# VH-VL binders against 7-cyano-7-deazaguanine synthase (queC), part 25

Target 1, 227 residues: 7-cyano-7-deazaguanine synthase (queC), of Persephonella marina (c0qst3)
Amino acid sequence: MKQSSSIIILVSGGMDSAALLWLAKKEFDKVYAVSFDYGQKHRVELDFAKKLTEEAGVEEHFIAEVPHLKGIKGSALTDRSVEIPSEEYPEGPPVTTVPMRNLNFLSIAASFADIYEIENIGIGVHSVDSPYPDCRAEFVSAAEAAINASSVMVAKKKNRITVYTPFLGMTKTDVLRIGLELGVPYEKTYSCYRGTIPPCGECATCRQRIEAFRSVGLEDPWFKKER
Key: E = the ipSAE of ESMFold2; O = the ipSAE of ESMFold2 at other seeds; V2 = 0.75 times the mean of E and O plus 0.25 times the DockQ between their complexes.

## First folded at step 8 (VH-VL; framework fv_anetumab)

Design u2 (from s_e with heavy chain R59E; at its last look DockQ between E and O 0.05; V2 from the best seeds 0.00; counts 0 for: pae E 18.2 > 2, unsure alone 74.0 < 75, placed apart)
Fold by ESMFold2, look of step 8:
Structure u2 (fold): chain C 227 residues (1-227), chain A 122 residues (1-122), chain B 111 residues (1-111)
Amino acid sequence: as target 1 above (227 residues)
Amino acid sequence: QVELVQSGAEVKKPGESLKISCKGSGYKFTSYWIGWVRQAPGKGLEWMGIIYPDDSDTEYSPSFQGQVTISADKSISTAYLQWSSLKASDTAMYYCARHRGYSWETEAFDIWGQGTLVTVSS
Amino acid sequence: DIALTQPASVSGSPGQSITISCTGTSSDVGTYWYVSWYQQHPGKAPKLMIYEVSKRPSGVSNRFSGSKSGNTASLTISGLQAEDEADYYCSSYTSISTHVVFGGGTKLTVL
């Protein structure tokens, strides 16, 4: 009998991973989730990730700790001495770059995929307006190749592992439009890199989120007349 | 304590103007939407519109667009509902209510004023 | 223009459970819309009983529960008590818009 299609989704609690989660629930028979605690200033995102996976109804939601990334100096997301910028992202890798974040995350998710014979790993990267090198097609292709070269499941010719990146050629606005159509509860998502409640409204991710809502003729649920 | 206190009952004649008030206290008034809800005698609740007092962003139910004016004076934490020309059919209880449409806590009308009875009779 | 349909009345005996329905279109009760429920005693302002389909505000008895399936939301009151006799209204809203719709109301009679 052919194996049922299954996927493990990297869920951060943000807009993009929420849209991916809802899309995956529509597209796959079994949906698992994994979220990562790497000492980020915005750790409240893990609380939002849990709420999202509960609402979507995933098979299991794992929280994986990544201790070697905790307290990494020089990143605004993990180093308390580095301020998170209030302006638009500059050219090149921004100060909010966490070293090799998606490579670490995909490798951990791949361990689950290999052990439990899950044939898809989903990540909500989109490349058009992302400044991060680990959100690009070149990276995804290289990571998928490394995962398949390392996989016991693949070595035993049971199946291959696909890194599922449905948003890769899209803008944040494109991803938002898909999520709206799918019924994503965006008021239950969290994007602020500063980790404040309410979200700061002025970091790059908050501003990108606000602009994405405005571009589809809507107001961001967090910022419609809330301060 | 968090509360909304409305102005007292009004008895008016058709064609007269009226402005009723809703004063918020015990919370940051400018951080919440204030909605107005009509309840005609023996009838259900009917949403009239909503205002964000900080910038006076206002949205009306289609049934009330152009028939009433919703406004706010944030300096005194007060929202208003007003008619330029009352009709007998405006006889009703009018409630104001606090709403956080985009909030950490709730997205419903969680605090209600006591109501203002408006009677319009010839 | 969006409408929510509730039964005009519902009755039950003390100690029983009753359910009040609230039916709308997919855009107001379905996946996208969140539902709240209000209790109103005669001469009093409405009181929020349920928000976000199934959540209770602090101080609301766990005898009140909410659910949603398809285009229909439900308020269930278990262990009926005399003080539950009131009018009950559903409302629907979306996190993207402040447009609010109330149902027509349901009169609950405790027999």
Scores: ipSAE 0.000, ipTM 0.422, lowest interface PAE 18.2, mean pLDDT 82
Fold by ESMFold2 at other seeds, look of step 8:
Structure u2 (fold): chain C 227 residues (1-227), chain A 122 residues (1-122), chain B 111 residues (1-111)
Amino acid sequence: as target 1 above (227 residues)
Amino acid sequence: QVELVQSGAEVKKPGESLKISCKGSGYKFTSYWIGWVRQAPGKGLEWMGIIYPDDSDTEYSPSFQGQVTISADKSISTAYLQWSSLKASDTAMYYCARHRGYSWETEAFDIWGQGTLVTVSS
Amino acid sequence: DIALTQPASVSGSPGQSITISCTGTSSDVGTYWYVSWYQQHPGKAPKLMIYEVSKRPSGVSNRFSGSKSGNTASLTISGLQAEDEADYYCSSYTSISTHVVFGGGTKLTVL
C-alpha cells in the first residue's frame, strides 16, 4: 500500500501529461486531475483527457474554465508569428500561445490543491525541447515558493506543496520511453494543435510527436499506415 | 432511465416549414452530442449532422448543409431539426440519437429516439 | 472520403455463425479506425450492438462479436436465431474530418 500522499495533475490528453498521469498512479495514493477549457478545441482535448483519467481511475477530474485566456488566444489566432512551428509546451492545456501559461495553470491548480488539501501539483514540463522560461527549473522553484507562501493549507498545517516535475531536464524521447515502460496507452493520447480528428500530421506538435516515436523505433499510433 | 423522446408524425406539403423535436431525459443533456439520422422509406441510415447542446456547436453532413437547421435548447433538454422549405424527397423517418463525442474512441450512438415520420406530399 | 461498404444481404440457418463485413474505401483508414454496429428490426429504431470495434453494451448477447483487420470490420453472430433477422449497419467517422458515416446496411435472413 502507498503512504498517504496525494497529487493533482494538469492533464491535456497529450503524451507528456499521460506519462505524468501513469507515473503519478505508481507514486501517489490519490491522484486528482485538472483540465482547462478555452473553447477552441476543448471537446477534442477534453474527450481525450477524460478517457485517460477514467482509465487511470483518478479521484476527481476538474474542468477549469479560463475565460481571460480565451481573449488573449483570440488575438493570437490572427497572428501567425505566435504559432511558431518549433514551439513546444507540455501536453497539458490545448493552447500554445498563452502568455505565462504554466504560471496561470499552476495557480489555478494550487487553488484546487488548497481546497482539497492535496500536497503535490504535477506538471509534465521538460526543458530540453522548449526554450520557454516557464518550462525551466528556475520557474518551477519560483512558482512552488509563491504557491507555498500563498497557501492557507500550508500556513495552517505547516506542511508543503511540491510542484512535481519528474521530466524536467529530459527530452521528449526520454519521457516517451518512461511512458512506454509504464504502459501509457499512447493510442489514446492527442497532440494536434489544429484540433482535428484525425490529427493533422502537419503542425509542430504532430511532427515532434512523430519524431519522438521514430527515435525509439516505433511508429506514432495515429500515423501508422496499413497495407 | 435514459431516453430520447421525439415529437409526433408530420404530414406536410412541399414548400412548408417544419420543426421537429427530440427531448432527452435521465442523463446530463449538455454532456453529449445529439445526432440526427434520416431513413427514407425502405432505405438505409443517413447521417445528417450533430450538435453539442452546451454551446450549440453544430456539424452537418455535406449533403444536408443549407438544407436543414439543427439547434438545441439546453434549458429544456431538447434538440431540434427544422426545414425552411420541405420537398417531397424529405419524406422519411428522422431519428435523433445520443453520441458521447467525436473523439476516435466515442463514435457510437448509444441511445436512439423512437423516430418522427415526416410525409411530404400534395 | 471514407465510404463503408457492406454486402446487401447475408443468410444463415439457425445455429450457424455468420459474419457481416464493413469495408472502408480509403487506405488512410487504419489501426485507429473505430467501428460501431447497429441492429434494426422493421419499424424499430436502430439498437447499438457493438462499439469501439469489439465492445458489447450491457444487455447485448455474447453471441455478437466484432473485430477489425485493416480496412475491414466484421460483425459475427454465433448460434444464429430467428430473432437475429434484421438489418445491420456499421458506422464510423471519416479519417479526415468528424463526419459520421453509415454503411449501406446488410439484410440478415435466417432461413
Scores: ipSAE 0.000, ipTM 0.483, lowest interface PAE 13.1, mean pLDDT 81
ESMFold2 (binder alone), look of step 8: mean pLDDT 88; pTM 0.919

Design u3 (from s_e with heavy chain E105Y; at its last look DockQ between E and O 0.60; V2 from the best seeds 0.00; counts 0 for: pae O 7.9 > 2, unsure alone 73.1 < 75)
Fold by ESMFold2 at other seeds, look of step 8:
Formats: structure tokens, C-alpha cells, sequence
Structure u3 (fold): chain C 227 residues (1-227), chain A 122 residues (1-122), chain B 111 residues (1-111)
């Protein structure tokens, strides 16, 4: 069901943001994208994000730098002295947690939304399987309230901005099923936190991705055997 | 204008050390990978390695691993290629180049320095 | 040392179309979209002509086009001009050694 409105999608190059992008192309008239360079070890994901937005045919794809997140100590994603784990996620927030990542990203995306008068901000978070606190419904509700309270467009138009989170109540497998039905080109998505080509197959995100494909009777395109 | 300006030609003797430079201007130096490419006289291009200046993440071709050191000083927007002990076989043209992609292997070199000729007497 | 295979030389007359091949393996050209082409005139630095197999950076003539089939990438120059006389190099990522490799180079002569 298409709306006569616009959306800006946070696109990371991974499975979830790709599924959201394809869903948004079906549901909205104008789709914009924003991706973030925050000093992550897996910067190659941005190259994949560009391939996805090019194939989907977005109106514009912005790359925003987030310099204050670069080199944050204690995160395996930005601190070179911290190894990216091969083990299961620990109890509580994992070492791959970048402090307030999605809060930073949503606030920047909201700035684009205000400037371009975009009524919807899409983020591919799903809370059932995620260890990250900024992927939960409580966070989304608070962020949406803050965005609406601070938006010049909302104040002038007496309308609202929606934070579009269609996957919140879903598992990784549920999101994958939606993406498969929508025709997402999963061979053009990238999930590895180590930033290797081929993907490492060992980090938590690689294992989660492989497990999701297996749970629907498929093999991950990156690890598919030729024979 | 976006440009890479390399240090001048060098004439050296075997066993001497050398450090050549590549200064970027007209863009955010710390946001792009900088690679080094060798071209021996009358020969083709050889990928030596690459560095991300912001955090000094460095990758080497297997042929050059342990043979040279690639480094950067982001405070002056400069990348370096360094030998501790030159050999006559190091005589070549050396180019630095900016990488277009967010990773060191997903796109191509879009901006090249003018080259530094290194001559090592035999 | 690992290199992609290119013909040593190719020639054509002004106005003709010529094609330069770059043959790799399923571990590089055959699998990845990271194929690029560079032009180098004598005494000059290389110039990027094609990236991602077939894309042109701004300022590169549309007479230059790129493609690939299987393990072979191709650079095609239509409407050949004297200024096109140069060396041409292909480049690709390879998963075998996890680095970037260049082809051996092709000298284009305009007759």
C-alpha cells in the first residue's frame, strides 16, 4: 500500500536495512537514504549500502560523517585495541556496542527530514533478537517524541514525523522472509563486523545471518557451495 | 582542487634509508585510503599497499610485506613510504593514489600523485 | 607475483573501435564487481577510466566503456583518436591473496 508521502531510510548495507529499503520502495512515493561513517572497522558496508540504494533507485543517498563517534574506546567496532568477538553475545550489551549509536543517527536523519520536509524516518531495528538497547520499542518511542518536539517542520505544519519501524516485533528470520518475498538481492548485502571480503563467517553478525538463512531452508549467498 | 603532491626524485646508494612523502589537499585527507603503487623502469604497475590515515590501518601486498613501511601523519595530511635499507632493485617510479571506496578493495584509485622517481645506484 | 592477463599490445586506426581484454579467475574478475581500468601516457601518472566494471568517472569520454563476461573484463574504445595511444591496465581485488592486483598492461598504438 503506497502512501503519497516521503521517507528517509537509514541504510547500513546489511540485511535488515535492505529489507526496509525494499519495503519502503513499495510503500512510499519518494524514498531517500542516509548512511553513516562513524569510524567503524567494517567501512566496506558503506560500499554495499551504495550498491543497494542504486539498485533500489532512491531519490538521494546521503553519507553523513559522525566524527565524535570515531575511535571511541571500548567498542570492538571503532577501537582497534578491542577484538571483534567470535563467541556468542555476552549477557548484557556486547562489546560491539557503540554508545548511543541509533540516537545519534536518528537525530541526524531528523535534520535531513526537516530540511527536505520528509514526514517519515525509517530504521530497520528488530527487538526480539537484538542485544542493543537502542533497537528497542522504548527507545523508538522516546526518540520519536523528541524529534516531534524539536522539529521546525512539525511546528510550522502542525503535523508530525513518524519513526517507521515495521520490524520491531520480529526476529531476524521474520525480516529475512519479508525481504525474500520483496526480492531483496541478498548477494549485495554485507553484515560482517570485521569488514573482510569474503565475510569472516565467525563474528556474531555473520553467524546470526547464516543461521537466519538456514532457518528458512536457504544458504547465505556469501557462503553457498558451488558443489 | 583535490590533489596529491609527492616529494621530489631521490638518488641513493644501496643500504641507505629513504622516506618519501605524499601530501593531500582539497579534500578531507583522513576520510580516504591512500595507496602506493610501484612501476619499475619499463614495467607495469604493482600494488604495494594502502593506509587509512585516520587510524593508520595498513594493508600490504604479500610481495611487499616486510619490505617497506607505509605510514601517515594526519596532522599535516601526509602519507609516507619508507625503506630501512635500499637495494638496486628498488629503482622505480613510486605513485601514491587516493582510493574512491570506503574500503581498500571495493572500488578504484581516482586521484594519483605525480610520482617520485627513486634511483638506487648499483 | 600475481597479475591479471592482458595482451601485450593492440593497435587500431583512427575512428575504429578496439577492445582490450583482462583475464582473471573466479577468485577475482569472475566474482567481484571491483574491476577498474587505468590509462597511462608516457611519463605521466595513471588515470582512472573505468571503475566497477563499467562505470565512468566524471570527465572521462563516453568513447570508453567497460564490461565483463565470465572471468574476462573488457575495455572498449570507440572512435579511436591519436590521444588514446597509451598503456592500459586493468585491476581487480583477489580473494586468493586478499589484495588488489593489476594486469600486466597493454600498449595501445594508434596507426
Amino acid sequence: as target 1 above (227 residues)
Amino acid sequence: QVELVQSGAEVKKPGESLKISCKGSGYKFTSYWIGWVRQAPGKGLEWMGIIYPDDSDTRYSPSFQGQVTISADKSISTAYLQWSSLKASDTAMYYCARHRGYSWYTEAFDIWGQGTLVTVSS
Amino acid sequence: DIALTQPASVSGSPGQSITISCTGTSSDVGTYWYVSWYQQHPGKAPKLMIYEVSKRPSGVSNRFSGSKSGNTASLTISGLQAEDEADYYCSSYTSISTHVVFGGGTKLTVL
Scores: ipSAE 0.029, ipTM 0.650, lowest interface PAE 7.9, mean pLDDT 85
Fold by ESMFold2, look of step 8:
Structure u3 (fold): chain C 227 residues (1-227), chain A 122 residues (1-122), chain B 111 residues (1-111)
Amino acid sequence: as target 1 above (227 residues)
Amino acid sequence: QVELVQSGAEVKKPGESLKISCKGSGYKFTSYWIGWVRQAPGKGLEWMGIIYPDDSDTRYSPSFQGQVTISADKSISTAYLQWSSLKASDTAMYYCARHRGYSWYTEAFDIWGQGTLVTVSS
Amino acid sequence: DIALTQPASVSGSPGQSITISCTGTSSDVGTYWYVSWYQQHPGKAPKLMIYEVSKRPSGVSNRFSGSKSGNTASLTISGLQAEDEADYYCSSYTSISTHVVFGGGTKLTVL
């Protein structure tokens, strides 16, 4: 059912946020986007995020800096001395974990929502068993509660901010199927944590993406043979 | 109002050092890559390298690796191109240019400096 | 290891359309759609005319259009005017982020 309200979508340039963006364009009257520059090695994702939001036709696409996360030590995504792994993640949070990443992102998105009086904040989390603590349903519930307790808009208008997570409980393949049905231009999405062009094909996110396409009988646009 | 302003023309002898500058204004200098492009007299454009001023992440063309130094001073919104020992073959126009993308390779140079003519006479 | 090849010169009469080609090896123009075009008048800095294959910056006439197919990008100038007489350069990047590449340039003469 199409909503008569507004949403702000966290857009990373990857598959899940692209599917969420296209779903939101179908379901909401006004769609805003926010992307984050936190010093990630794969800054090229922001270029792809901009291409996606331009094609989708969002009201505005904010780029928010998160300077306290720039250069943070011990994460493969921000620390040049830590390699991006080629192998499957071990048990527990992977080395690609940026501390509190989605908590920072949701709080910043909530500030935009409060200022622009946007009642929905969209995030593309989907696996309930994610190795990243800040991608789980219990985190989302806690963050939503904190946002509503803090919001000036909610206090004044007696409404509610919803953290919109339509993909919770889904696999990456399920989300891909939704995006294909919605017409997401997957050739304009980017997932590689190493930030290479073409994508490296060997980091955990590249391998998950490749397998998701294979599971629906397709090849990843980045790794297709030229015809 | 976004602009890049380069230092003035230079006339040098072989073996001398030189540092030319490129000052950005009207935008957040630390948020954009700044590249250097060489154009020898009557010749085409040749990419030399690029820098991200916020953290000084610097990439060089293989043709210029070890031949020049690219640096920036973000406190005064200025990028630099430097030679420790000039050669006659360094005679060229040198442009700085702002890169439009968040990466240094996926977009285009949208704002160009006016150029600095370097003449190395021997 | 990668090059972009342009014709050395092209010419046209006022009001005509002309096309400048830019052909590269597979890593410069092929699978990745990030090609740009620059105009340079004598004694002046280059000016960005087209980015992302076909997009125009603010202030660039819609007479300029860009496209690509396979390893070849094209800049088309319709309604040719005297002010279009300049050198034109295409640009892209090599695979695995090794460096930016410019084509050799094309001198456009308006007859």
Scores: ipSAE 0.124, ipTM 0.701, lowest interface PAE 6.4, mean pLDDT 85
ESMFold2 (binder alone), look of step 8: mean pLDDT 87; pTM 0.917

Design u4 (from s_e with light chain Y32W W33D; at its last look DockQ between E and O 0.79; V2 from the best seeds 0.00; counts 0 for: pae O 4.8 > 2)
Fold by ESMFold2 at other seeds, look of step 8:
Structure u4 (fold): chain C 227 residues (1-227), chain A 122 residues (1-122), chain B 111 residues (1-111)
Amino acid sequence: as target 1 above (227 residues)
Amino acid sequence: QVELVQSGAEVKKPGESLKISCKGSGYKFTSYWIGWVRQAPGKGLEWMGIIYPDDSDTRYSPSFQGQVTISADKSISTAYLQWSSLKASDTAMYYCARHRGYSWETEAFDIWGQGTLVTVSS
Amino acid sequence: DIALTQPASVSGSPGQSITISCTGTSSDVGTWDYVSWYQQHPGKAPKLMIYEVSKRPSGVSNRFSGSKSGNTASLTISGLQAEDEADYYCSSYTSISTHVVFGGGTKLTVL
């Protein structure tokens, strides 16, 4: 007999998490979502995450607060004294790195997975384009091991929790092509780290997004010329 | 109950200072933008500005930039609107209001205070 | 001082439908779906009726609906009742000077 499968998706409101959400709606019977308020300057992404999960029709969309990450000094995302750069640093993790962000997020998502007995936790990481340590395959493997060692659901059901990372080894452009095929409404996604409306068009994430659309012969919906 | 409770009516003279308050209760005060809206007697609504109490990020309408100060004290869940020198033209009803969205642009004011009537006259 | 344009007044009989317009520009209503509508009875604080062009908050009657076409948003009240007599304001985000603007208000009279 076939059993229903379920997943909880980390949804930021950006392109990659939107593609993952649409893919998960196709691949899983029950889709949950969780988004995080960690004091990011671009908190507007949470408004976009809510719109995406409403359109996708998830079972439940949780907004989890992570107050201990608010105001962390030295990150451009949470420290107002640190500017959001127009360019990336050439060496090491960028100034937009929030310490152990995905470790915090996965552990919180795992708590929801245990309570709701969800078998899969989805995260839209793709290591080819990301300089962040907590977006790499070695991190994901270690986090999955820790989750399974800690899970009451795993102990009770004698199964395992899978950290679902279908985009590992892919570029931003690869993920965009998948999302376009799935019908992701990219005009309803938000990528800007500065949190402006309209998006600034000049921070690293805006430039990467614009370039990804251009590489597939399209214009970014946010920067499309209207007639 | 989610409420915004404003300070009482004020009668002032031109040139005096004033600080009025808006206390939020029944929700996490630091998680929502709080805005201020003016309504002169017999007139419409005017957006004055908005603050995010957690970090004091503050935005002003061009019409009110430099004319008033918006602030908050998150330890007592209270937002403030203040003038350093009142004018007779500041006579109006002043509302505070809670914003629904995680950003101040995307949604609307869902909870309103009862209003504070400020009268500036000799 | 740039405001969204609303008619100064509208009227209707009980049971009828009425529509209040809110006209802006491409810098506000024409581009952004951040249009809201507020009802204000005399001596009372405003009440949110519609947000994001067409969404109703909990507790608002389904007789109230919102829409947008081009630079004009519309509030429609069907099955008009005496209690609907009030002032109505639209509101929108504007990317020019990055703030929020209100319309001038519309007085609805139920005849």
Scores: ipSAE 0.395, ipTM 0.777, lowest interface PAE 3.9, mean pLDDT 88
Fold by ESMFold2, look of step 9:
Structure u4 (fold): chain C 227 residues (1-227), chain A 122 residues (1-122), chain B 111 residues (1-111)
Amino acid sequence: as target 1 above (227 residues)
Amino acid sequence: QVELVQSGAEVKKPGESLKISCKGSGYKFTSYWIGWVRQAPGKGLEWMGIIYPDDSDTRYSPSFQGQVTISADKSISTAYLQWSSLKASDTAMYYCARHRGYSWETEAFDIWGQGTLVTVSS
Amino acid sequence: DIALTQPASVSGSPGQSITISCTGTSSDVGTWDYVSWYQQHPGKAPKLMIYEVSKRPSGVSNRFSGSKSGNTASLTISGLQAEDEADYYCSSYTSISTHVVFGGGTKLTVL
């Protein structure tokens, strides 16, 4: 029996976190969600995250503020003087890198897990196609170790906290296939880093999403051709 | 306890400047978009524009772009609507309103100020 | 100018159900589920009744409901009461010039 009673899922409103949310609803008895307001230009993703968690039927959806990330300049996601690129991801971490983003997010989620005695923290990272260091197996392992070393719940000899990363060895296309099988409503997800309505279709994330749908013989619900 | 309190009624002459205010309380002011809505006497509602006070990200209706300035001072939880040169046609009730969502496109105004009547005549 | 079309007035008797329409285009109501409805009594600020087409804020009576089909959103008020007499406005995001528009308003008279 692999089952655990509860998990808290990091939900951004994007494809990967939506697939994780639907998977978690199938695999866990109680599903909580946390989303982060870190001053991102694409704040609209939080509205999509709320709609996803409502449809999935989570126990509670927390919105955590991370104001110190807003003050960090040089990222296209948080610094209004830096443009969101239309180009493919270059070699190395892109200008859209927010420093230590997932480390900050996991530590905050761990605080919720520790206080509410939630055994699992879910994050939809996948390493195969990701340019971000904080989406890789070595990061996840180190974060899990730090979380368990810090946890009052673990110190009281309850269950360990597990960082649940079911997509870690997968491509974006692999994650999409899982989400399609699970019935994820991809028309209710949002990936655009520019935060526009409709999504811009030009940023690297929009293009990757469009390509992932095309690779499985589908059109992205946001970018279906009109007659 | 969440409320928006607007500055009092104004009587002005054409060509004068004016800045009216909208003070938020009972919630985290910097976490919500604040919009301005005009209602001319006996007429309907017109969306003028909206601001995110935390970073002053501001969007305007095409009809009001260049006609007014929307601003905010987050240190005192206050949004502003300003004219540099009033016209008689600016006579209207002006409401500020808090936007429910994290984006201004996807949600609605859930909390409204009491309105500021601006009369431009003489 | 307004971009959403509402009837100028509707009327109903106490206890009846009535529907107020809000017709836009594919650039607003037809594409986006970002439709809201506001009630305004004379001399008062508007009050949010419905958001996201069909969701009701806390404290709003369940006699108020919303829906849409194609380019037309609808506000339905069941079990009409005298206090429902007011002006009603719909609102929607529009991708044309990227802003929000209101309908022209509908005066509801309870007979």
Scores: ipSAE 0.358, ipTM 0.764, lowest interface PAE 4.4, mean pLDDT 87
ESMFold2, look of step 8: ipSAE 0.311; ipTM 0.746
ESMFold2 (binder alone), look of step 8: mean pLDDT 91; pTM 0.935
ESMFold2 (binder alone), look of step 9: mean pLDDT 91; pTM 0.939
ESMFold2 at other seeds, look of step 9: ipSAE 0.303; ipTM 0.734

